# VH-VL binders against q9umr5: the designs that were tried, part 165

Target 1, 268 residues: q9umr5
Amino acid sequence: SYKPVIVVHGLFDSSYSFRHLLEYINETHPGTVVTVLDLFDGRESLRPLWEQVQGFREAVVPIMAKAPQGVHLICYSQGGLVCRALLSVMDDHNVDSFISLSSPQMGQYGDTDYLKWLFPTSMRSNLYRICYSPWGQEFSICNYWHDPHHDDLYLNASSFLALINGERDHPNATVWRKNFLRVGHLVLIGGPDDGVITPWQSSFFGFYDANETVLEMEEQLVYLRDSFGLKTLLARGAIVRCPMAGISHTAWHSNRTLYETCIEPWLS

## First folded at step 5 (VH-VL)

Design qd23 (framework fv_nofazinlimab)
Fold by ESMFold2-Fast, scan of step 5:
Structure qd23 (fold): chain C 268 residues (1-268), chain A 123 residues (1-123), chain B 112 residues (1-112)
Amino acid sequence: as target 1 above (268 residues)
Amino acid sequence: QVQLVQSGAEVKKPGSSVKVSCKASGGTFSNYAISWVRQAPGQGLEYLGYIIPEYGTANYNEKFKGRVTITADKSTSTAYMELSSLRSEDTAVYYCARGSKWFKSTPYYMDVWGQGTMVTVSS
Amino acid sequence: DVVMTQSPLSLPVTLGQPASISCRSSQSLVHSDGNTYLYWFQQRPGQSPRRLIYKVSNRDSGVPDRFSGSGSGTDFTLKISRVEAEDVGVYYCMQGTYWPPTFGQGTKLEIK
């Protein structure tokens, strides 16, 4: 039998968006129990990420408890950051595969329609003024805004991403690292045609330096310091990278080729 | 300085399949995207797909999905393009080309090209 | 798919004179990262394509400075300031911003 699968959606999304993913799983792994968490849907996805982490934590506990052989997580877009934090704060999780589906793991720095809708006069060069305020940090989008030209402000003001990445010190950092390292596989998926996640390499723990040159995961201080276990996981052979061109941001959960190549192999 | 060397010309019957090889030498192979592009006689260029050998990830132009398969063998630094259910309109020169390192820009960078392989589909 | 349209398709030119090739895309080629992935290729008779220009205006190593690329959004131009005999061939523009990458139909440059 197959391990249960828990799905966590992204920004302005809901469980309905995953109907194709569920169809693919049913075709290749019939009998798999798939739970798409119907929390923080639509506009509620703008709630602070720590609030979302708490809500999703309460929902996943009974599912994990009923599956002693383990579970898989499929976490889309912003949902991948929720799952990052879940794996760190839960000292008893039994996650085998954590499948991160085009999630901005090192943050976001790009002009998008969602930012324009929420902050109409902003552009990526000046959004730091809003996001790195206490008011801005009450919005999920700002919790992972990472302006490479104001890294000092990001490090000081980010209430979520800088903490879970170990870029700023936190009393729980050692425990969070220990908990995260319990994961069986970290499956990273993303690609250059996403059109929303900027830089797209953020999905693979790459990010801009001060000159907007993208540096790989292995060049990041987060990795070099092994702040939450990336270097340890890579040495274990537990990190899987699955970059794929030709997939737009809203298509990662509904593309058959992507599913067969990057997701299906990690669901057994 | 990397070079891409392709296998020799092929003559195939309609309905058969062809598998063209592309061997890299003199540089890094696995960390780069390897694209396949074709050119019918006297016509323009048409993109088929690519592979990133390091991760085994490939994707294809929708026009060729179901007929084209791109694979790679990292131990021999060789990429392969197999096209099935051949028709006369598949007669073309098939090129492999190296793109960017997977993490930099788009995989379709195509800065180094193989010499091309003529595939003729006829009775 | 993004349609790439080149003009002219046939370009006879006198040695030493300038030449200009236009390329238009059916939609803006600005990527979400702010870059424009527009390329120019040269194909001499019987040879593989050779990339001349990447990201609109950057010359590849070994490409003479008489070749220059310019443009933005949907309109792009390749210019040769002084055409030489070795420049005979077909020139293609290509977009890499959207999947799948697509090429213009080609411009055949001939010496008069």
Scores: ipSAE 0.724, ipTM 0.875, lowest interface PAE 1.5, mean pLDDT 92

Design qd24 (framework fv_nofazinlimab)
Fold by ESMFold2-Fast, scan of step 5:
Structure qd24 (fold): chain C 268 residues (1-268), chain A 123 residues (1-123), chain B 112 residues (1-112)
Amino acid sequence: as target 1 above (268 residues)
Amino acid sequence: QVQLVQSGAEVKKPGSSVKVSCKASGGTFSNYAISWVRQAPGQGLEYLGYIIPEYGTANYNEKFKGRVTITADKSTSTAYMELSSLRSEDTAVYYCARGSKWFGSTPYYMDVWGQGTMVTVSS
Amino acid sequence: DVVMTQSPLSLPVTLGQPASISCRSSQSLVHSDGNTYLYWFQQRPGQSPRRLIYKVSNRDSGVPDRFSGSGSGTDFTLKISRVEAEDVGVYYCMQGTYWPPTFGQGTKLEIK
């Protein structure tokens, strides 16, 4: 029997987006119980990420309780950040594979259509003025806005990403790290043709330096300091990197080749 | 200096399959993506797909859906392109080409090319 | 798929004169990271393609200064300031911003 799978959607998304993913799982792992969480759908996906974490936590507790052998998480886009925090705040999670599907794990810094819809007159160069305000931090997208030219503002104002990455102190940091390290596998998926996640390497814990040169995970201070366990997980052999070109942001959950290569092997 | 050396010319019957090899030397094989491009006689260039050997990830142009498979063997620094259900219109020179490093902007960067392998499909 | 259109397709040039090849894409090639992934390749008779230009205007190592690339958005140009006999061949533009990578039809450059 296969472990249950819990799916967490992304920005402006809903459970309907995962119909193809469910078909693929049913074909390759028949009998798998897949729960796509219908929380924070559409516009509600703009609510603060800590609020979303609490709501998803309440939803996953009974699912995990019914599966003593463990569960898998598939977390898409913004949902990958929700799952990052979820694994840190839960003292007793039993997640085996955490599959992060094109999620901006080190943050977002790009001029995408989603940003233009929310803030039509802004550019990535000036969005820090809105996002690093108290008002801006009430929007999920600003919770992971990471302007590499205003790192001091990011560190002081980010109410979510800087905290879960251990870039700013938090009283619960040690417990969050211990909880996150309970995960069996961290499966990172993303690619250059995503078109939304910028830099796309953010899905692999890479990010821009002050010159907009992308540095890999192993060059990040959060990795070098092992702030929430990335270095420990990599040493354990628990981090899987599965980059794939040719997949746009809305296609990660509906591409059969991607599923077979990057997702299927981790759904024991 | 990096070199990509491909296997020799092949003549195939319609309905059969062909597997072309591309061996990398002079560089780090796993650091780079390997793309495959073909060119029918007197025609332009057409992209088939790529592989990132470090992670075993491959993707294919939808036009060749279900017919092309690209694999890599890191121990021999060799990538392979297999095309099945061959038709006369598959007659072409098949090239392998080095893409960017996997953490680069695009894996189909194509700065170093193999010499090409002529595949002729005839009855 | 992104359509890449080259003009002219046939370019007879007098030795020592300049040559110019145009490439137009069906949509903007600007990536969300701010880069434009437009490439130019040269294919001499009987040889593999050789990349001349990457990211619109950057010359590959060993490519003579007489080759230059320019353009933005959807409109791109490859210029050869002084054509030499060795420049005979077919020139292709390629976009790498969107999957799958696509090529122009090719421009055959011949000496008159």
Scores: ipSAE 0.375, ipTM 0.768, lowest interface PAE 3.7, mean pLDDT 90

Design qd25 (framework fv_nofazinlimab)
Fold by ESMFold2-Fast, scan of step 5:
Structure qd25 (fold): chain C 268 residues (1-268), chain A 123 residues (1-123), chain B 112 residues (1-112)
Amino acid sequence: as target 1 above (268 residues)
Amino acid sequence: QVQLVQSGAEVKKPGSSVKVSCKASGGTFSNYAISWVRQAPGQGLEYLGYIIPEYGTANYNEKFKGRVTITADKSTSTAYMELSSLRSEDTAVYYCARGSKWFDGTPYYMDVWGQGTMVTVSS
Amino acid sequence: DVVMTQSPLSLPVTLGQPASISCRSSQSLVHSDGNTYLYWFQQRPGQSPRRLIYKVSNRDSGVPDRFSGSGSGTDFTLKISRVEAEDVGVYYCMQGTYWPPTFGQGTKLEIK
């Protein structure tokens, strides 16, 4: 039998978006119990990420408890950050494969339709004024806004991403790192045609420097300092990179080639 | 300096398969994507797909999905494009071309091209 | 798929005169990273395509400065300031902002 799969959706998304993913899993791994968490759907996905983490935590506990062999997580877009935090705050998670579908793991810095809907007159260059305010941090999208030209403000004001990445100190950092390191595999998926996640390399823990040159995971301070365990996981052989061009942001969970190449091999 | 060298011309029967090779010089192969583009006689350019050899990831233009398979052998610095269920309309020159390094951009950057391989499908 | 439309399709030019080729896309080619992934290729008779221009206006190494690219959004132009005999061939624009990458139908540059 196959381990259960838990799916966590993204911004302005819902469980219905994963119908093709469920079809693919049923075809290749018949009998797999797949639970798409139906929490923080649509506009509720804008709620602060720590609030979402608490809600999803309560939902995953009974699923993990019923699966002594372990579970897999498939976490899409913003949902990948929720799953990052879940793996850190849960002292007893039994996650084997954490499959991150085009998630902004080092943050977001780009003009998108989502930002224009919320902040119509803003540009990526001035959004830091809103996002790094206390009011802005009440919106999930601002919790992972990472302006490379105002890194000092990001480090001081980010209530979520800077803490989960170990970029700013937190009393629980050592425990969070220990918990995260229990994951079996960290499967990173993303690509240049996503069109929303900017830089797209954020899905692989790459990010802009102050000159907007994208630097790889291995050049990031969070990796070099091993702040939450990336260097340890890479040395263990537990990080899988699966970049694929030709996939737009809303298609990661509905592309058969992507599924067969990047997801299917990690569903035991 | 950097070169892509393709295999020689092929004549194939309808319904058969063809496998074209593309060998890269130096260290270009492992770090860069390899794209495949075709051109029917007197026609324009048409994109088939690509592979990123370092990760073995490939994707295909929907028009060719199910018939085209792109693979790579890192030990020989060679990419392959296989096209199955050949039709007369598949008669074309097939090109390989170098994309960006996987982290830096897209497979369709195509700054260096192979010399082309003529594939003729006839009885 | 994004449709790329070139004009003219046939461009007879006298040696030493300027030439201009237009390329229009069915939707904006501006990527979320702020770049515009519009390319120009030259194909001389019997040869592989050769990239001349990347990201709208950047010349590849070895490409003469008489070639220039310009444009934004959906409207792009390749200009040759003074046509030389070696410029004979077919010119293609290509978009790389959206999957799959698509080419214009080509413009055949001929000497009168």
Scores: ipSAE 0.747, ipTM 0.885, lowest interface PAE 1.3, mean pLDDT 92

Design qd26 (framework fv_nofazinlimab)
Fold by ESMFold2-Fast, scan of step 5:
Structure qd26 (fold): chain C 268 residues (1-268), chain A 123 residues (1-123), chain B 112 residues (1-112)
Amino acid sequence: as target 1 above (268 residues)
Amino acid sequence: QVQLVQSGAEVKKPGSSVKVSCKASGGTFSNYAISWVRQAPGQGLEYLGYIIPEYGTANYNEKFKGRVTITADKSTSTAYMELSSLRSEDTAVYYCARGSKWFDYTPYYMDVWGQGTMVTVSS
Amino acid sequence: DVVMTQSPLSLPVTLGQPASISCRSSQSLVHSDGNTYLYWFQQRPGQSPRRLIYKVSNRDSGVPDRFSGSGSGTDFTLKISRVEAEDVGVYYCMQGTYWPPTFGQGTKLEIK
């Protein structure tokens, strides 16, 4: 039989968004038990990411406990960051494939309709004033706002991403790294036509330098220092990169070509 | 200094398939996208799809989805475009073109082009 | 799909005179990364297309400085300051901001 699949949604999202993904899985891996977690739906997705991690943790524990052979995670957009933290804080996770669908793994720095809705007069250049305040850090989107022109503020104020990426010290860092390294495969998916995740290469642990030139994962301090295990995973052959052009942000979970190419091979 | 060299002209009957090759020389192959574009006689340019050889990832213009398959062999630095269920309307010169490195821009960057392969579909 | 419209479609020019080709897109070509992926290609008779301009205004290596690109949003222009005999051919604009990439219908440049 196939390992169970747990799906974690993104910002302003719900389980209904994954109807096509479930159809694809049923066609290629009939009998797979797929659980789409219906927590922090809609505007509740704006709650602080650590709060979301706690709620999702409580939901995944019994699913993992029932599957001694392991489980797979499919985590979309913001949900990929939730899953990053789950894999680090859980001493006993048994995740085989962690499939990250267009998630801003190194953060977000771009003007989007979501940001304009929340902060209508803000530009990406001045959002750091809001996001790197205690009030701003109460919103999930600010938890992964990464302004490359104010990296010192990001490192000091980010209550989530800077910690989970090991960019700032934390007492649990060694344990978090050990836990994350238990993952079987880290499958990174993203592409240039996403239109929301900026830079799109953030889905592959690439990000802007101070001149807004995108540097690859292998050039990041996080990778070079092996802060949470990326260099170790890459050396182990456990990182899969699956870039695909032609996919918009809301289509990663509903495109058959993407599913067959990037997701299906990693569902045992 | 990358050059793309394509296979020779083909004449095919309706309903058959054609497979055109594109061999890269004089530079890195795997990390760059290879796109395919066609041009019917006296007409403009039309995009078919691309492949990133390093990852084996390919995507296709919806117009050709189900009929076109793009593959690559990294050991020979060669990309292939196969078009099935050929129609007279598929008569065109087929070009391969190099995109950007997968991480820099898009597969559609197309800075270096092959010489083209004429595919004639006649009954 | 994004529609790319060129004008004129036929451009007879006197040798040594300037030439200008317009390209209009059905929607803004500004990518989420802030770049505008608008390209210009030249196709001489019997030859493969050759890229002249990338990202609106950047000239490719080996392309004479007689060629320049400009524009923003939905309206773009390719200019040749002094047309030479070698410039005869069809010129295409292309957008790479949205999938699938699409081309203008082409402008045939001929010497009078």
Scores: ipSAE 0.734, ipTM 0.880, lowest interface PAE 1.5, mean pLDDT 91

Design qd27 (framework fv_nofazinlimab)
Fold by ESMFold2-Fast, scan of step 5:
Structure qd27 (fold): chain C 268 residues (1-268), chain A 123 residues (1-123), chain B 112 residues (1-112)
Amino acid sequence: as target 1 above (268 residues)
Amino acid sequence: QVQLVQSGAEVKKPGSSVKVSCKASGGTFSNYAISWVRQAPGQGLEYLGYIIPEYGTANYNEKFKGRVTITADKSTSTAYMELSSLRSEDTAVYYCARGSKWFDTTPYYMDVWGQGTMVTVSS
Amino acid sequence: DVVMTQSPLSLPVTLGQPASISCRSSQSLVHSDGNTYLYWFQQRPGQSPRRLIYKVSNRDSGVPDRFSGSGSGTDFTLKISRVEAEDVGVYYCMQGTYWPPTFGQGTKLEIK
């Protein structure tokens, strides 16, 4: 029947947020085994992303082992970056569809209420002082902070995003690329009304240049160099883009139209 | 540079459906959002929804959700708006309008408009 | 939905004189990207709407410089420095910052 589905939540989130998603899957694909991983919930979602990757890896290994036909991942917001790293570090993953729900795949550069809660006096223009410190890199949100005006600091200090994107060298880069390329489909979902992910095009591997002009995935050095396999996946026909306007950040996992259009077709 | 040409006027009975077409010429069709807006006689403008033809993604104003469906055929550079369960209150001129490229900040840009299609709902 | 309120609803103007139309939104129209997606449209009798202004103050190609847009936050203005006969029609403001896009009720500009 249907392949099992593993769900990874986002920042300040928990398994409860996916109640509607589970209802939709049950309606359209009855009998699907859905596991919403109940790890790093709430404030624990602020733990360093490499720590989260390790914990989620331990949880997904037995699920994948029990499903020789393969599994699907649905990864929301920050969770999409966790899933990016999982696909790279796991030598034996059997993921068919990796469905990324409004995840900042090229990073974040914007004032959000979450950042103001953590750093009340900071603005996006000066958050690099905190995030690119060793202390700042102990917070998940700083692990994907990508200030386009301080690219040298980002490349040197990012302990997570610069490494998984192949923007800075790592001994495991070749193996990570090989592992990531085993994915069947990379389904990218996002839109202009998200209101949190900035730029929203980060969900499609687009990002700001030094002038804050957003450049598409195909214009990024990581794509052009094929650092972790995006160019190869696109050439293979494995990248699916599903942009949808009219959806706010907290609604991606609870909107029926979004589910039917962007998620349902990929849950074989 | 891009022109939008809509299908001709329609007269429909209550409870039926209407499907209006919007054909684009000049420039690139698939990567631009196509929005639909209506205007009842002597009234203001009301947004129905949009489609991005390249990805087949569409979303609708909640007021019309369940009754409106927007589709596109990339091979003919044509977008369609179908409205079902028609009522007399649906009598209006229906416009298609081109938004921005999907990757730009918003699809609601609406810089080029079709000529409009009068839909009259009467017995 | 964001409510857009225009005033006046009817604007009789003498040829060659200035005209101003106000538009207020029920909430700030500043997008998370820092832009303000406020538009102005002109609809001449029997014609489709034509966009005049985008992002508060930018004129579309072919729009005469006597048309200007200004404002910030929730309060916006469209000005015509010298009204010409061809300016007769209904003017609409629209917000595109929040889903769904919403329009003001329209201002009918007439020559006295």
Scores: ipSAE 0.730, ipTM 0.876, lowest interface PAE 1.4, mean pLDDT 91

Design qd28 (framework fv_nofazinlimab)
Fold by ESMFold2-Fast, scan of step 5:
Structure qd28 (fold): chain C 268 residues (1-268), chain A 123 residues (1-123), chain B 112 residues (1-112)
Amino acid sequence: as target 1 above (268 residues)
Amino acid sequence: QVQLVQSGAEVKKPGSSVKVSCKASGGTFSNYAISWVRQAPGQGLEYLGYIIPEYGTANYNEKFKGRVTITADKSTSTAYMELSSLRSEDTAVYYCARGSKWFDHTPYYMDVWGQGTMVTVSS
Amino acid sequence: DVVMTQSPLSLPVTLGQPASISCRSSQSLVHSDGNTYLYWFQQRPGQSPRRLIYKVSNRDSGVPDRFSGSGSGTDFTLKISRVEAEDVGVYYCMQGTYWPPTFGQGTKLEIK
């Protein structure tokens, strides 16, 4: 039988967004138990990411306990960051494939329709004033706001992303790295037509330098220092990159070509 | 310095399939997108799809989904475009074109083009 | 799909005179990364397309400086300051901001 699949949604999202994904899984892997977690739905997705991690952790523990052969995670958008933290804080996770659907792994820096809806008068150049305040860090979107022109503020104020990426020291860093390295496969999916995740290469651990030139994962200090195990995973052959043009942000979980190419091969 | 060399002209019957090759010469292509574009006689340019050979990832213009398949062989630095269920409307010159490196902006960059392959569909 | 509209479709020009081609997109071509992915291609009779301009105004290497691109949002222009005999051919604009990439109808430049 196939390993069970746990799905974690994104910002302003809910379990209903994954109807097509469930249909595809049922067609190619009939009998797979798929659990789409309906925690932090809609407006509640704005809660601090550490709060979301705690809630999702409580939900995934019994599912993992019932599946000694392992489980797969499919984590969409912001949900991919929740899953990053889950894999680090859980001392005994049994995740085989961690499939990250267009998640801002190195952070977000861009004016998008979603950000304009939430902060209609703000520009990406000015958002650091709000996000890097104590008040701003009470909102999930600010937990992964990464302004490349104010990297010192990001490193000091980010209560979530800078810590899980090992960009700022934390007492639990060694344990988090050990836990994360237990993952079987890290499957990274993203593309240039996403339209929300900026830079889109953040989904592959690439990000802007101070001149807004995007540098690849292998050029990041996080990778070079192996802060949470990316270099080790890549050397192990455990990182899968699956870039695809032609997919908008809300279509990653409902595109058949994307599913067949990037997701289906990793659902054993 | 990188050159794209395509296979020769083909004449096909309606309902058959054609497979056109595109070989990178003077350099490797695995990290770059290879796009396919066609041009019917006296008409404009129409995009079919692309592949990134390094990852085997491909996507297609919805107009051609189900009929077009793009593949690549990294060992021979060759990309292929196969079009099935051919109709007279598929008569065109088919071009391959190199996009940007996968990590830069996408398959759309198209800075180096092959010489083109004429595919004629007639009874 | 994004519609790209060129004008004029036929452009007869006297040698040494300037020429101008307009390209309009059905929606803004500004990408979420802040760049505008508008390209210009030249196709001489019997040849493959050759890219002249990328990201609105950047000239490719080997392209004569008499070619220039400009514009923003939805309105773009390709200018040739002094038309030469070798410039005969069809010129296409293309957008690469949205999938799938789409081309204008083409503008045929002819010597009078």
Scores: ipSAE 0.754, ipTM 0.883, lowest interface PAE 1.3, mean pLDDT 91

Design qd29 (framework fv_nofazinlimab)
Fold by ESMFold2-Fast, scan of step 5:
Structure qd29 (fold): chain C 268 residues (1-268), chain A 123 residues (1-123), chain B 112 residues (1-112)
Amino acid sequence: as target 1 above (268 residues)
Amino acid sequence: QVQLVQSGAEVKKPGSSVKVSCKASGGTFSNYAISWVRQAPGQGLEYLGYIIPEYGTANYNEKFKGRVTITADKSTSTAYMELSSLRSEDTAVYYCARGSKWFDSLPYYMDVWGQGTMVTVSS
Amino acid sequence: DVVMTQSPLSLPVTLGQPASISCRSSQSLVHSDGNTYLYWFQQRPGQSPRRLIYKVSNRDSGVPDRFSGSGSGTDFTLKISRVEAEDVGVYYCMQGTYWPPTFGQGTKLEIK
């Protein structure tokens, strides 16, 4: 039998978005137990990411306990950051494949329809004023807002992303790194036609420098310092990169070609 | 300098398949996208799809999904485009072109082109 | 699919005179990263396409400075300041902002 699959959705999303993904899994791996977590749906996805991590942790514990041979995580968009934190805070997780579908792993810095819906009068250049306040950090999207022109504010004010990436010190950093390193495979998926995640290379741990030049994962301080284990995972052969052009943000979980190429091979 | 050299002209019957090769020489192959574009006689350009050889990732224009398959062999620095269920309207010159590096923000760069391969579909 | 419309489709020009080709997209070509992925290609008779311009106005290496690109949003222009005999061919605009990449129908430049 196949290992169970746990699916974590993204911003303004719910389990209903994954019907095609479930069809694909059933076709290629019949009998797989797939649990799409119905937590923090719709507007509740705006709640602080640490609150979401607590809720998802409670939901995944019994699933992992029933699967001693391991589980797979498929985590979409913002959900990929939830899964990053789950792997760090759980000292007993048994995750084999962590499949990250177009998640802003190094943060977000872009003018998108999602941003305009939430903050209609803001621009990417001035959103730091809201996001790096205590009030702004009560919204999930601000927890991973990463303004490359105000990196000092990001490092000081980010209550979530800067901590899980090891960009700012935390008492639990050593334990979080040890826990994260237990993952079998880190499968990174993303592409230039996403249209929401900006820079799209954030899905591969790339990000803007102060001049808005995108630098690869291997050029990031978090990688060079091995702050949470990326360099160790890459050296171990545990990082899989699966970039695909032609996929828009809402199509990562409903494109058959993407599934067959990037997801299916990692579901044992 | 990077050059893309394509296989020779093909004449095919309707319903058959054709596989065109594109061999890269003189530089980087695996981490650049290789795109395929076609041009019917006297007509404009139409995009078919691409591959990133390093990761084996390919995607296709929806108009050709199910009929086109793009593959690559890194050991020979060669990309292939296979088109099945051929129809007379598939008669065209097929070009390969080098796109950007997978990490670059110029996704459809197409700075270096092959010489083209004429595929004629006739009964 | 994004529709790219060129005008004129046929452009007869006297040697040494300027030429201008227009390209209009059905929607804005500004990418979420702030760039505009609009390209211009030249295809001489019997040859493969050759890229002249990338990201609206950037000229490729080896392309004469008499070629220039301009525009924003949905309206773009390729200009040739002084047409030479070697410029005969078909010119295509292309958008790469949205999948799949799409081309204009082409403008045939002819010497009168």
Scores: ipSAE 0.643, ipTM 0.854, lowest interface PAE 2.0, mean pLDDT 91

